# VH-VL binders against Protein PLASTID MOVEMENT IMPAIRED 1 (PMI1), part 41

Target 1, 154 residues: Protein PLASTID MOVEMENT IMPAIRED 1 (PMI1), of Arabidopsis thaliana (Mouse-ear cress) (q9c8e6r131to284)
Amino acid sequence: LVRIGMQKLSCLLSVEVVAAQNLPASMNGLRLGVCVRKKETKDGAVQTMPCRVSQGSADFEETLFIKCHVYYSPANGKGSPAKFEARPFLFYLFAVDAKELEFGRHVVDLSELIQESVEKMNYEGARVRQWDMNWGLSGKAKGGELALKLGFQI
Short names: E, the ipSAE of ESMFold2; O, the ipSAE of OpenDDE; V2, 0.75 times the mean of E and O plus 0.25 times the DockQ between their complexes.

## First folded at step 20 (VH-VL; framework fv_bermekimab)

Design y7 (from w2 with heavy chain W102F; at its last look DockQ between E and O 0.74; V2 from the best seeds 0.00; counts 0 for: pae E 5.0 > 2)
Fold by OpenDDE, look of step 20:
Structure y7 (fold): chain C 154 residues (1-154), chain A 123 residues (1-123), chain B 107 residues (1-107)
Amino acid sequence: as target 1 above (154 residues)
Amino acid sequence: QVQLVESGGGVVQPGRSLRLSCTASGFTFSSYGMHWVRQAPGKGLEWVAVIWYDGSNKYYAESVKGRFTISRDNSKNILFLQMDSLRLEDTAVYYCARDQPFTMFGEYYMDVWGQGTLVTFSS
Amino acid sequence: DIQMTQSPSSVSASVGDRVTITCRASQDINSYLAWYQQKPGKAPKLLIYAASSLQSGVPSRFSGSGSGSDFTLTISSLQPEDFATYYCQQADNFPLTFGGGTKVEHK
């Protein structure tokens, strides 16, 4: 419905999974992974290799790539921002050997990242290249945080 | 036919002012961003300034910032470049150029150019 | 500012030759790159935008490739009307900047 008359943009989302940090000692030895998926579907989901928690940290140092499409309405003139359809992605830390554990979930809308980049270029003269994300964790990982770096390429 | 025609160039003394004009025809002028680009004799291209379709935003090269002012009159289909405090290094052919109509996501390309107008200096 | 470096500064070629021109950006500019052609005494003409998109009306013998910091303009078979100076331009950041140009001349 909403896509009628809209244009399709091919996009490569990059997710540098840096580390899960400040984890409770009770998590030491646990193998963790980070999953990135479209919010509405598990199809196309990607995840890191397992990383074992040591001294309260799991250092992933891995970059995930997701090819996707974003739909938008063309601008009516130069200087008018395009209107993007929402493209939300879900990010979460999981335990490889204990899938029942929940550490929290975070959502980032790719269309908002694109919009922010365009706006910054148009009105500040420079593009946003990277978004640093530091998300607090919950459950057994309460007190910890997940560090990511997001980017995209068109 | 889409066309841009520059005017106002000539010989000027250093420190003086000059106003260039660019008259657009063959397209909806008010729908497009516009650029000024200059080229010193025997040299390459240098971007000078850009103005939004509605004049709401402007950017300048550092070399002309504070001295040059880009503006437009959409009712007359004219782009302007007010050049104050002119210097010898400002010697160049000045081109007006239309921002590409279908550029996306803050990309700036120039798809239509005028013939240019020459600005030189007398001692 | 983003510096654009073109190579070579000049190239001698004959009709029918394959000509390649390189443009390097001082930083990653993704695909925000254009190529222009300029003949003596004439205004520049847009050939390629977004690194590889051919401008309407431009012959298919022109092609652009590259992403990040290294880009290439290719003329598959040089024609008499192709002898000119070519410029790359980044559209990633203000101020917009051009390469130094590459003159394609008769051998």
Scores: ipSAE 0.365, ipTM 0.794, lowest interface PAE 1.3, mean pLDDT 93
Fold by ESMFold2, look of step 20:
Structure y7 (fold): chain C 154 residues (1-154), chain A 123 residues (1-123), chain B 107 residues (1-107)
Amino acid sequence: as target 1 above (154 residues)
Amino acid sequence: QVQLVESGGGVVQPGRSLRLSCTASGFTFSSYGMHWVRQAPGKGLEWVAVIWYDGSNKYYAESVKGRFTISRDNSKNILFLQMDSLRLEDTAVYYCARDQPFTMFGEYYMDVWGQGTLVTFSS
Amino acid sequence: DIQMTQSPSSVSASVGDRVTITCRASQDINSYLAWYQQKPGKAPKLLIYAASSLQSGVPSRFSGSGSGSDFTLTISSLQPEDFATYYCQQADNFPLTFGGGTKVEHK
């Protein structure tokens, strides 16, 4: 579909990768990474440096940044917020030396984060800047979780 | 063309009440959020209150919460500030201001201001 | 509450000078900042919103920059009508708050 009448917003997605936790003992010694990319393209994917699993945890403590554009329709002048076009990002944990292993995939739509921030300001008087995510892992990592903190900058 | 005109200021006694009015013209008043901002003599600007275009939400500065009430009559294009339990520290020029109509994220900027109305005390 | 600190509190300048005014927020406010001009006995006038967007009818010698917590208003070549007090205002959270003002006055 053609984006007639929409305006373009330059945006920076920030992803603080905290840790993969509660991993099975069978994963100790694996070197893990976290990848973030736009759902529709593999170009420009960003990943953490490798982090070795020790005692069921990989403590990344690394922040990733992804530049993108989000298209939006302006507010109509009744004080209602702008409407943002979907901008989904794909997140997944991977083993750097055994990339055939699958631990699950997660999607976050940046437009929904922006929308939530605007709506909270409009109706509650406070703006949300950080979203804490704890995602359950699957496959070999079943029972574990991936902890992230998401944000955006304009 | 686009215009805001405040009225209702004057000299009062502490503890009394005043009602400020702001008459809007040259735009569709019922489509815009509205603010009150005050400025004590020789001092800076202090935001006082905001009201949504339909009156659904209102927010107040802590210094006036519980004493001041913002309201609007969209059929008459008038914004009000009811000021009760007035204190000496409420001495200021009071401005009404229109919220900017087309912000990207619903943030608040004041794009049209009235001339202001002065509230002072005889004590 | 978000405190807004302006510096300098005043500046003496001549017509033609480049004037720079700084505004610092007590926390990250992204780009949600406005600049206002106020002349004595007059209402404030919006110059810049969203940190860098010029309001309609404002001369191009005015510009704004910054994001996060540090912001700058620049007047590239001061004109006689630019002697005034300038205020920044954060638009990120209620209560909305203004800086203390910067008076730009004739040398």
Scores: ipSAE 0.263, ipTM 0.760, lowest interface PAE 5.0, mean pLDDT 89
ESMFold2 (binder alone), look of step 20: mean pLDDT 93; pTM 0.950

Design y8 (from w2 with light chain N93D; at its last look DockQ between E and O 0.05; V2 from the best seeds 0.00; counts 0 for: pae O 8.9 > 2, placed apart)
Fold by OpenDDE, look of step 20:
Formats: sequence, C-alpha cells, structure tokens
Structure y8 (fold): chain C 154 residues (1-154), chain A 123 residues (1-123), chain B 107 residues (1-107)
Amino acid sequence: as target 1 above (154 residues)
Amino acid sequence: QVQLVESGGGVVQPGRSLRLSCTASGFTFSSYGMHWVRQAPGKGLEWVAVIWYDGSNKYYAESVKGRFTISRDNSKNILFLQMDSLRLEDTAVYYCARDQPWTMFGEYYMDVWGQGTLVTFSS
Amino acid sequence: DIQMTQSPSSVSASVGDRVTITCRASQDINSYLAWYQQKPGKAPKLLIYAASSLQSGVPSRFSGSGSGSDFTLTISSLQPEDFATYYCQQADDFPLTFGGGTKVEHK
C-alpha cells in the first residue's frame, strides 16, 4: 500500500522507557505500564512489562520497538526540505490493574524527528540519534513525570 | 486546480437512507485522508467522519456511529458517505474536506473543502 | 470529548479595526488548533493551523496565538472581505470538535 507520488521510508522507532518518577505516595504499590501506539490505530501497539511503584518511582528500564512507514514528498530544491506526512504516536502511562485511571497522553510526530535529524545532518554534519523526553503526568499521578528516550532507524 | 464536489443531497424521509458522494480533482486523491463535516442550518460545524488515504482506518462521531459509513474509491477519486436510519437532526449541509497531510505535530486539519450538499427531510 | 468554547459569539466592527477572537479547550491540546473562516453560503476556509501557522494564501493580517487550552485569532486591520464567521477546531483527538463560531459583523 504505497501512496502514489510519494516516497516511502521504512522506520524503526525505539522507545527507551526509563522511569515514571516523583509519583504521589498514593500510587505506591500500583503496577504501571507504558503504552506506545500509532495515534490513528491501536494496531501494533506495544507496552512495557508491568512495573511496581516503589517510593514514588517505577523504574521500567525497558526499550520498545515499533516498525512503521513514513511517507514524504521529495524536496523541490535547496532550502526546500522534504514534506513529510505526519506520523503521530501516542504515549501514555497506565495502571495494569486499574485501567480506568488516566495519567495523561503525549503525542510525538515521528516525521518531525526524522526531519530534525535530516536537517541537523545536512547543516551540522551530525545526525540526531536520541531525544530525551520528560513529560508531566496528570490525574492521580499529578506531579509525576515520565522519562523516555526516543530514537529511530531508517 | 484542487477541487472537491459533493453530490447526492436532497429531501428524504426519516428512517430512509441516502448516499452522498464527493468527487476529487486536481490532486492525488489516494494520498490524502478525507473527512465529512456537516452544518445544520444556521448552526456551527460538526465533524462527522474520517477515512484514511487507503481506507484502512475510519472514525465516526458518536452521533452517527452505527448509522453512517464512510468509504472511498481511489480508482475513481470518489469519497462516499452512506447514511442509514436518517433522523431529523441529520438535517445539514454536508461537506467533504481533505485532510492536511503536512502537519507539524501530527494533527488533523482540513485544508480543502467542497461547497457542500444539502440534506433535508420531508414529513 | 474535547469541548471548544469560543468568545464572543458575535462582534460588530468597522473596517480597519483590530478584531480578537478567543477559543478555549476543555483540556490541554498543546498547539493542535486550527482556525477557519466561513462566509455566508460558502464552505469553510482554513486560515491557521498548529495554533499559529498561517495557511498558504492567507493574508498576513490574520494571526493565531496560544497553546494549551487558550487560543486567540487576531485580525490586525479588518478588511471588507473579512466579515464572516470564524471557527476554531481542536486537531488533537477524535472526535474532532469545533468551537461554536464567532460572527464578525459590520458595525
């Protein structure tokens, strides 16, 4: 299923789930997971193994991988970068035994990461390989943060 | 020129079915997601449904879920909205709109609209 | 669902005036916000996307600002062709939702 007139990139998104930190004491003992999915569909969603909150932290130390494709139109010249079709991914923390709880959702567009990497490579001679993410949590996890490291391979 | 043209609207009785069409031209139809958006007379805009570029995914507003079906024929550059079990509250001008594919943050915008087709009801 | 609230519902203005329209989301939608213009009997037209990005072909007198839950559309100097109804739309999640609209009328 290739879009006519567009170029296709095969991409491997890597998500190193570091930890959920600074969680309220009320969350101690809960088993948490982190889910990463395409924004448009649940198909292909991946999640961490459950991790129990202890002393306000859940240390996942797990890397998730997602295969996907990104479509783009080639650049029309120097200074006119390629136009990437959006490829948004959803990231969220969840409670394994209390799925009704919500702690917020975060979106990252993979196409933006690719574009940033390409631009840096073209102008600075170095490729961006990793993005450190620290997202605030909401709901019962208000005050907490989810720490991730994003990367991709083409 | 990029253009969308809706058709199929008209006067219908409650409980009946109607199929709307949207013909696209001036761009690679198969490369874009498509939306239906409706507007009741004198009211605001209401999103109805979206279909992915290849038809692989669909989403609906709760108000039409189970009654409306969005589909497309990329070989003919046509978008469809099958409307079943129509209700009086479905009275509206129905617009087809192209999804903006070059978003900065993976959002959903509609950058090209048709002129709409009116769906009304008779007793 | 994400609710979008626009204010005011209508505004009377004269050519050359500065017009400001506000849109508030029921939750944080980051910069996932669009503004549309609709003239009577016509289809909506995309003006602003990603909260502050001007759509191609749109005059520079239009500008968008804001992030999170509060957003603003500004027309720096109203022109005769700008009398219309304006809608905000959150572009974050389905179902997509629009504000109630703001009608800019001639004073």
Scores: ipSAE 0.012, ipTM 0.602, lowest interface PAE 8.9, mean pLDDT 90
Fold by ESMFold2, look of step 20:
Structure y8 (fold): chain C 154 residues (1-154), chain A 123 residues (1-123), chain B 107 residues (1-107)
Amino acid sequence: as target 1 above (154 residues)
Amino acid sequence: QVQLVESGGGVVQPGRSLRLSCTASGFTFSSYGMHWVRQAPGKGLEWVAVIWYDGSNKYYAESVKGRFTISRDNSKNILFLQMDSLRLEDTAVYYCARDQPWTMFGEYYMDVWGQGTLVTFSS
Amino acid sequence: DIQMTQSPSSVSASVGDRVTITCRASQDINSYLAWYQQKPGKAPKLLIYAASSLQSGVPSRFSGSGSGSDFTLTISSLQPEDFATYYCQQADDFPLTFGGGTKVEHK
């Protein structure tokens, strides 16, 4: 219902999964993955190949691509951007052989990335194209961090 | 009838100044961003500058930054380009163009253009 | 600055021909690209914006495609009024920049 009267925009979310770093020594030898999916559904979820922790790091260096839709309504033509409906994505690190372990979950709303790109162009005359994310982990991975680079394509 | 008409071009000496004007009619001028674009004889198009609908923001090509000033008078529906310290490489037809502000992603396209006004130099 | 490389620089064609013109950006510009038509002694005219959106009043024989760094303008069946120079323009970042143009001329 919330999409009635809005137009559908096909988007490609790019996620460069760099590394999980500063992991406790107790995690050495675990095989880790990173999953990205729409918050509302597991359909279309993508994940990295497993990466083994060595010396407190799992160095994925893998780029994921997620096709999705963002709904929008046009703004007035007074130099303001269109209004975009929220499009949240869920990101999490997981242990391949011990999926009961939780390391925290993170949410990024693609509509906010689009809005920031528009606003920076308007305010600074230059577009932000990449968002570097460095998220603190929890649970067994407390003290560690997950490094990602995000982007989108229309 | 949507129309843009440039004026103020002519023959000048290097180092002098000119002010170009662009008169708008047939649309609500104060609701649109405006551009200047130039084209040297026999060459392609070069974007020069843009100004927001209310004059709040301005951006310039590097080749003209510090020498050219874009401005507007919304009460008279006129766009201006003040060109100082003119150089031979500024020789061109200068177009004013209306920004298409109804884009989803804040991008800039020029949907209405004037006829252009020629700036040249005597040697 | 984003450089736009347009190809070919010129094409000779006959009425009824399918004409394709390409434009390559020096970096990913998403779909933020426009195409303009310019006839001698006249101002440019906007044909396509956002890579593939047809401007009002432009005939449907014009179409645009592409995203990222590679873009194409297609004229499905060339008409006599289509002989002109065509320019692409990136709208991703200031300064806005144009391709070098492609002249479509009578064979």
Scores: ipSAE 0.379, ipTM 0.805, lowest interface PAE 3.6, mean pLDDT 90
ESMFold2 (binder alone), look of step 20: mean pLDDT 93; pTM 0.950

## First folded at step 21 (VH-VL; framework fv_bermekimab)

Design z1 (from u5 with heavy chain V50L; at its last look DockQ between E and O 0.02; V2 from the best seeds 0.00; counts 0 for: pae E 11.5 > 2, placed apart)
Fold by ESMFold2, look of step 21:
Structure z1 (fold): chain C 154 residues (1-154), chain A 123 residues (1-123), chain B 107 residues (1-107)
Amino acid sequence: as target 1 above (154 residues)
Amino acid sequence: QVQLVESGGGVVQPGRSLRLSCTASGFTFSSYGMHWVRQAPGKGLEWVALIWYDGSNKYYAESVKGRFTISRDNSKNILFLQMDSLRLEDTAVYYCARDQPWTLFGEYYMDVWGQGTLVTFSS
Amino acid sequence: DIQMTQSPSSVSASVGDRVTITCRASQDINSYLAWYQQKPGKAPKLLIYAASSLQSGVPSRFSGSGSGSDFTLTISSLQPEDFATYYCQQADSFPLTFGGGTKVEHK
């Protein structure tokens, strides 16, 4: 992707990992982590400290920060809105002592969060401050959910 | 209790250097951006500099760019302001302030402030 | 740089009065504005961020409104502890800039 004519934003993605909840009893005692990485690269992944499942919940309450850049074409005077290049991040829950277990993977594109924020301000005058995410888990964790809060800083 | 304590202010001569420090306690220092803001005697507030939580980005007011350097030591919970080539116009109380995180567009507000340290000149 | 103009420069008021302070930006800053309170010899205290969001621990008699370039801080019923200087600050672009302040004085 050629970025000639685009402007560069230095961004800080914040990820508050709240909990993995409603987990089956068979998962009690497992040590879980949450990993966040850029979808296009395996380098630079950030993860929580391990958190043990107790009574169907792993309560992380840990905030992760990921540095990145988002490229965009500015809005113009002809009514063309700013256009942001995709910046997808991959999120997944993992078991520290049983890496073969799969619980599902989730993608959030930071450019879409930025775009939504711009559109909400323009259309409604409303400021969106944070995104609450509750993702259904799969595999051995089916029926459970992963709770996160996302934000960004520029 | 969340607290910021500045130190290192004093009386200096023009052209000299001074390093201010700000010691943080009661919160996870390495998770927050930090600001310096100054206030000349009897005057309003002037933003000076910002550093990201991990030190990877730094921003400066034009009046101090090239002369002041913001830095941090996350292992010791200390924020610094190195002030070189000091001028009479730099006379002020200098505050450190914690950046309020989780803002939608990365805008910056200062939610916790220290009590400040005074920088003045003789002669 | 974005210039922030506060008015009035000072106001004399009595306990119980409704006090309104305004802040005007030299360009559109959306809702990226904060209000701070500063008492003599003390550090500023954040009251309002994002134009209208009340900071935790701040009494509900304080409110903020406005968007674009015109913003208002309102104290619905002035209390003795509210005599102070108030500053607005834009957070739209670097450098961050403050208004000149509004001193709320005991009549």
Scores: ipSAE 0.006, ipTM 0.551, lowest interface PAE 11.5, mean pLDDT 86
Fold by OpenDDE, look of step 21:
Structure z1 (fold): chain C 154 residues (1-154), chain A 123 residues (1-123), chain B 107 residues (1-107)
Amino acid sequence: as target 1 above (154 residues)
Amino acid sequence: QVQLVESGGGVVQPGRSLRLSCTASGFTFSSYGMHWVRQAPGKGLEWVALIWYDGSNKYYAESVKGRFTISRDNSKNILFLQMDSLRLEDTAVYYCARDQPWTLFGEYYMDVWGQGTLVTFSS
Amino acid sequence: DIQMTQSPSSVSASVGDRVTITCRASQDINSYLAWYQQKPGKAPKLLIYAASSLQSGVPSRFSGSGSGSDFTLTISSLQPEDFATYYCQQADSFPLTFGGGTKVEHK
């Protein structure tokens, strides 16, 4: 039987929302926000303060923090490393005054970031990791990009 | 960018040997268990073997025990399946697959698959 | 060994239909069950693990349910790209075993 007891890991996800860039001129003047939520539910969603687009850019320069738990089966020294339950988060840019507009959605699995961190710890020993994310936008924001920096601590 | 590529398949005679290879890229190969799964033409999936991330343990389907050997070279990111005493019923596309790390209780799933390599027999 | 039985072996459906396929284990396997999708000439793709956990990148129209010995895969609204063969797999004990497959084809 392959049955290992579950364990809970407390995690603080940090999302530095840098900017939305290269936005079409038609978006100038719009108030934009960035939302981060669990993929499966809107509960616990966090979002940036509104930021106006000026000269094709919205400079948020804001960090969002999300406390969450990740469940996993511990490694026993043989077979495979610890196995984590998927923890996908949804990221999207939205217009504060026109929420019907869609600019694209992106998913990041926190468990994958943790796994990558564990793998790197075997070589670097670092406990804190950061990932730079640059996502292309769609819809009215086509041609634009959303720049984020993701990190977590356990 | 995670990728598995099988090779080594071909046409063989019954009783002969063949060694399949699976080259991994885009992830830390040495951190994952690896599977072989095969599929006879027009048939379903059949699990063949599993090897621990460090090669310390191996498991086989009863149909291949004593004939097949799973192994790996973590320094080269390669998974192997040595097939000896081949039989006609071994005809199949052979897939290598990565053991998924995103599970609840340490059970075994396959989240990344290669495109497979075909093993057939001459008449 | 644990035998996995899928039903039906094939189903004809149209785009937009709700499709449900079942998998039965010969013994209690708790929630140690996965669902895979396979298209002709392609490798299988993991859809669901741990009976109900959606694999990253898989559309939300796919869902898995069940525990013990009876499991279900549901496609809430069938899309053109969903015509394929689906397999269940138990992850409870060795040897790992798959169901016989269910082919979802055009009506």
Scores: ipSAE 0.015, ipTM 0.599, lowest interface PAE 7.7, mean pLDDT 89
ESMFold2 (binder alone), look of step 21: mean pLDDT 93; pTM 0.950

Design z2 (from r2 with heavy chain V50L; at its last look DockQ between E and O 0.06; V2 from the best seeds 0.00; counts 0 for: pae O 11.0 > 2, placed apart)
Fold by OpenDDE, look of step 21:
Structure z2 (fold): chain C 154 residues (1-154), chain A 123 residues (1-123), chain B 107 residues (1-107)
Amino acid sequence: as target 1 above (154 residues)
Amino acid sequence: QVQLVESGGGVVQPGRSLRLSCTASGFTFSSYGMHWVRQAPGKGLEWVALIWYDGSNKYYAESVKGRFTISRDNSKNILFLQMDSLRLEDTAVYYCARDQPWTLFGEYYMDVWGQGTLVTFSS
Amino acid sequence: DIQMTQSPSSVSASVGDRVTITCRASQDINSYLAWYQQKPGKAPKLLIYAASSLQSGVPSRFSGSGSGSDFTLTISSLQPEDFATYYCQQYDSFPLTFGGGTKVEHK
């Protein structure tokens, strides 16, 4: 009901999983993976291939792709920009052989990235850039960080 | 494991046609725009064409407009360059190169290149 | 079209030297500039994108700077494997264009 009158934008989310770094020595030898999913559902979740921690780092160097839709209300003139419905995605690092371990979870709203891009284009004339994300890890991975690069196509 | 391999180059006569192919492996081909870039012997790099990930948009250098056609078959992971009305100045090594996945309006730099295929002309 | 002018066209240097290559755009291209390295008989290799972002796997001795119309590629300490030709490329607008190249050769 809330989407009545809204338009649908098809989007391809790109997630370059660079590495998990500065991990404690106690994690060496663990196989890690990174999962990206819609926050509201597990359907369509994607994850990296397992990567083994060595010398405090897991170098994934893998790009994940997620097809999704974002809904928005059209702009009503230059003074009233388009309004996008929230589209949150959940990112988390996991241990392949120890699923009980938690290293923290992070949320990125794709609609905010799109909104920012639209605003930049309209006001600055800038093209869409990738977003570098560096998130601190928790639990056993405390002190470490997960490095990602986010982008999208519509 | 990401790889691009060009093929189809050779010796041709002026005015003839030639079709180059580029086979992609190790990545989701259909998610990336693809470029052709050429390099004349002993010369610099010249951008030739770009095709979007789904083939919906194509861009060409002025020097090849109306003569060259870029296309792709995502089901086979192949990029093509159809070259018609070939000229001596088209002599070059032709590279296929991968565009970036971060595009709404394009991040048009190339992070993966093939080893190229040579196109020359008979005298 | 946007013309990209590189300087110098060639530079003689020794191992350990600091090497600086410049690229000038005929108009403002913001930070939509990439740098490539090419060795004889090989395909180009991406070094820098977005004017100053180091491509994964590229040694830290390479760095890019600049915005607008003037850009610089710097090799802080030249290594034997760095003797090659370097190209800048703008992707602000079509057609995409490359600089003329700078050959870094042995002194």
Scores: ipSAE 0.000, ipTM 0.599, lowest interface PAE 11.0, mean pLDDT 90
Fold by ESMFold2, look of step 21:
Structure z2 (fold): chain C 154 residues (1-154), chain A 123 residues (1-123), chain B 107 residues (1-107)
Amino acid sequence: as target 1 above (154 residues)
Amino acid sequence: QVQLVESGGGVVQPGRSLRLSCTASGFTFSSYGMHWVRQAPGKGLEWVALIWYDGSNKYYAESVKGRFTISRDNSKNILFLQMDSLRLEDTAVYYCARDQPWTLFGEYYMDVWGQGTLVTFSS
Amino acid sequence: DIQMTQSPSSVSASVGDRVTITCRASQDINSYLAWYQQKPGKAPKLLIYAASSLQSGVPSRFSGSGSGSDFTLTISSLQPEDFATYYCQQYDSFPLTFGGGTKVEHK
């Protein structure tokens, strides 16, 4: 599905899953995981090992890696903008033994992270290496937060 | 034939000024970012400066900030380095080098180099 | 500024030898690393960009590997034309910086 003139960039998305925090006491003892996948398909999805909730927290401290491609149209000259095709990833917390529970879903577009990194280098002379995410949870986990650190490698 | 030719090097006295030129041929000069890189005799490479394809942005090594000015004339296919307040540590062969025309990812590496022009000092 | 440390400063080798040269960055530079070859009295020549991608026209005996802070240039079977000095260069951040060079010379 590559358009005429589009180029392919091979990327490695890194996702450090830090913790799910401030969880209600009713969740203590649950085994939680975090899943990351392309928004359009479950094929190639990755997930953390299960982590049991204790004292309102599941401390994953696990890094996930997802190989993927980002398509773009070339631009002309140094610093000229590329036109990137969107590459959205879906992130969600799940309960291993109670899959019917939903805690919310979040989307990050890798093409936007790449664009920001390029622009920072071009205009400020330094790259952004890490994006810290702290997402509010919903459903049974309402009031809790999911903490992640994102990065990519070309 | 893609070619970069530096000129303007020579023997100068400390504290004086010198202007280097780099004439480009065989490619669309106005589509490329351009670098200056220098090499002291018997030493390694040191990046000096970069100018964007349209001259809108310029970057300098700390050792030359405030003394050197990179510029370009796209109508004549010439890159310049104006070197003011020259010091003995500026003794080097100065290379001009071409960046990529389609860089989209903040990639700053140099695929075509001139043969260099020597800047030295008299005693 | 990101310091680039090359090792060794020189290596004596014979035609046909496998030669490895290392480059270490003072911080994580992802894959934003290029390698250049320079022969005496000549300008540098680009060999590798993005840590491992061969520049067009460079022989396949040259390869690059590594990411983060540790990088290697490998010449799988040294040829007579490969006796030269090799430089790494990071482009993760300005100012752009080169390693100190590694001279590959006749044993």
Scores: ipSAE 0.301, ipTM 0.761, lowest interface PAE 4.2, mean pLDDT 89
ESMFold2 (binder alone), look of step 21: mean pLDDT 94; pTM 0.960

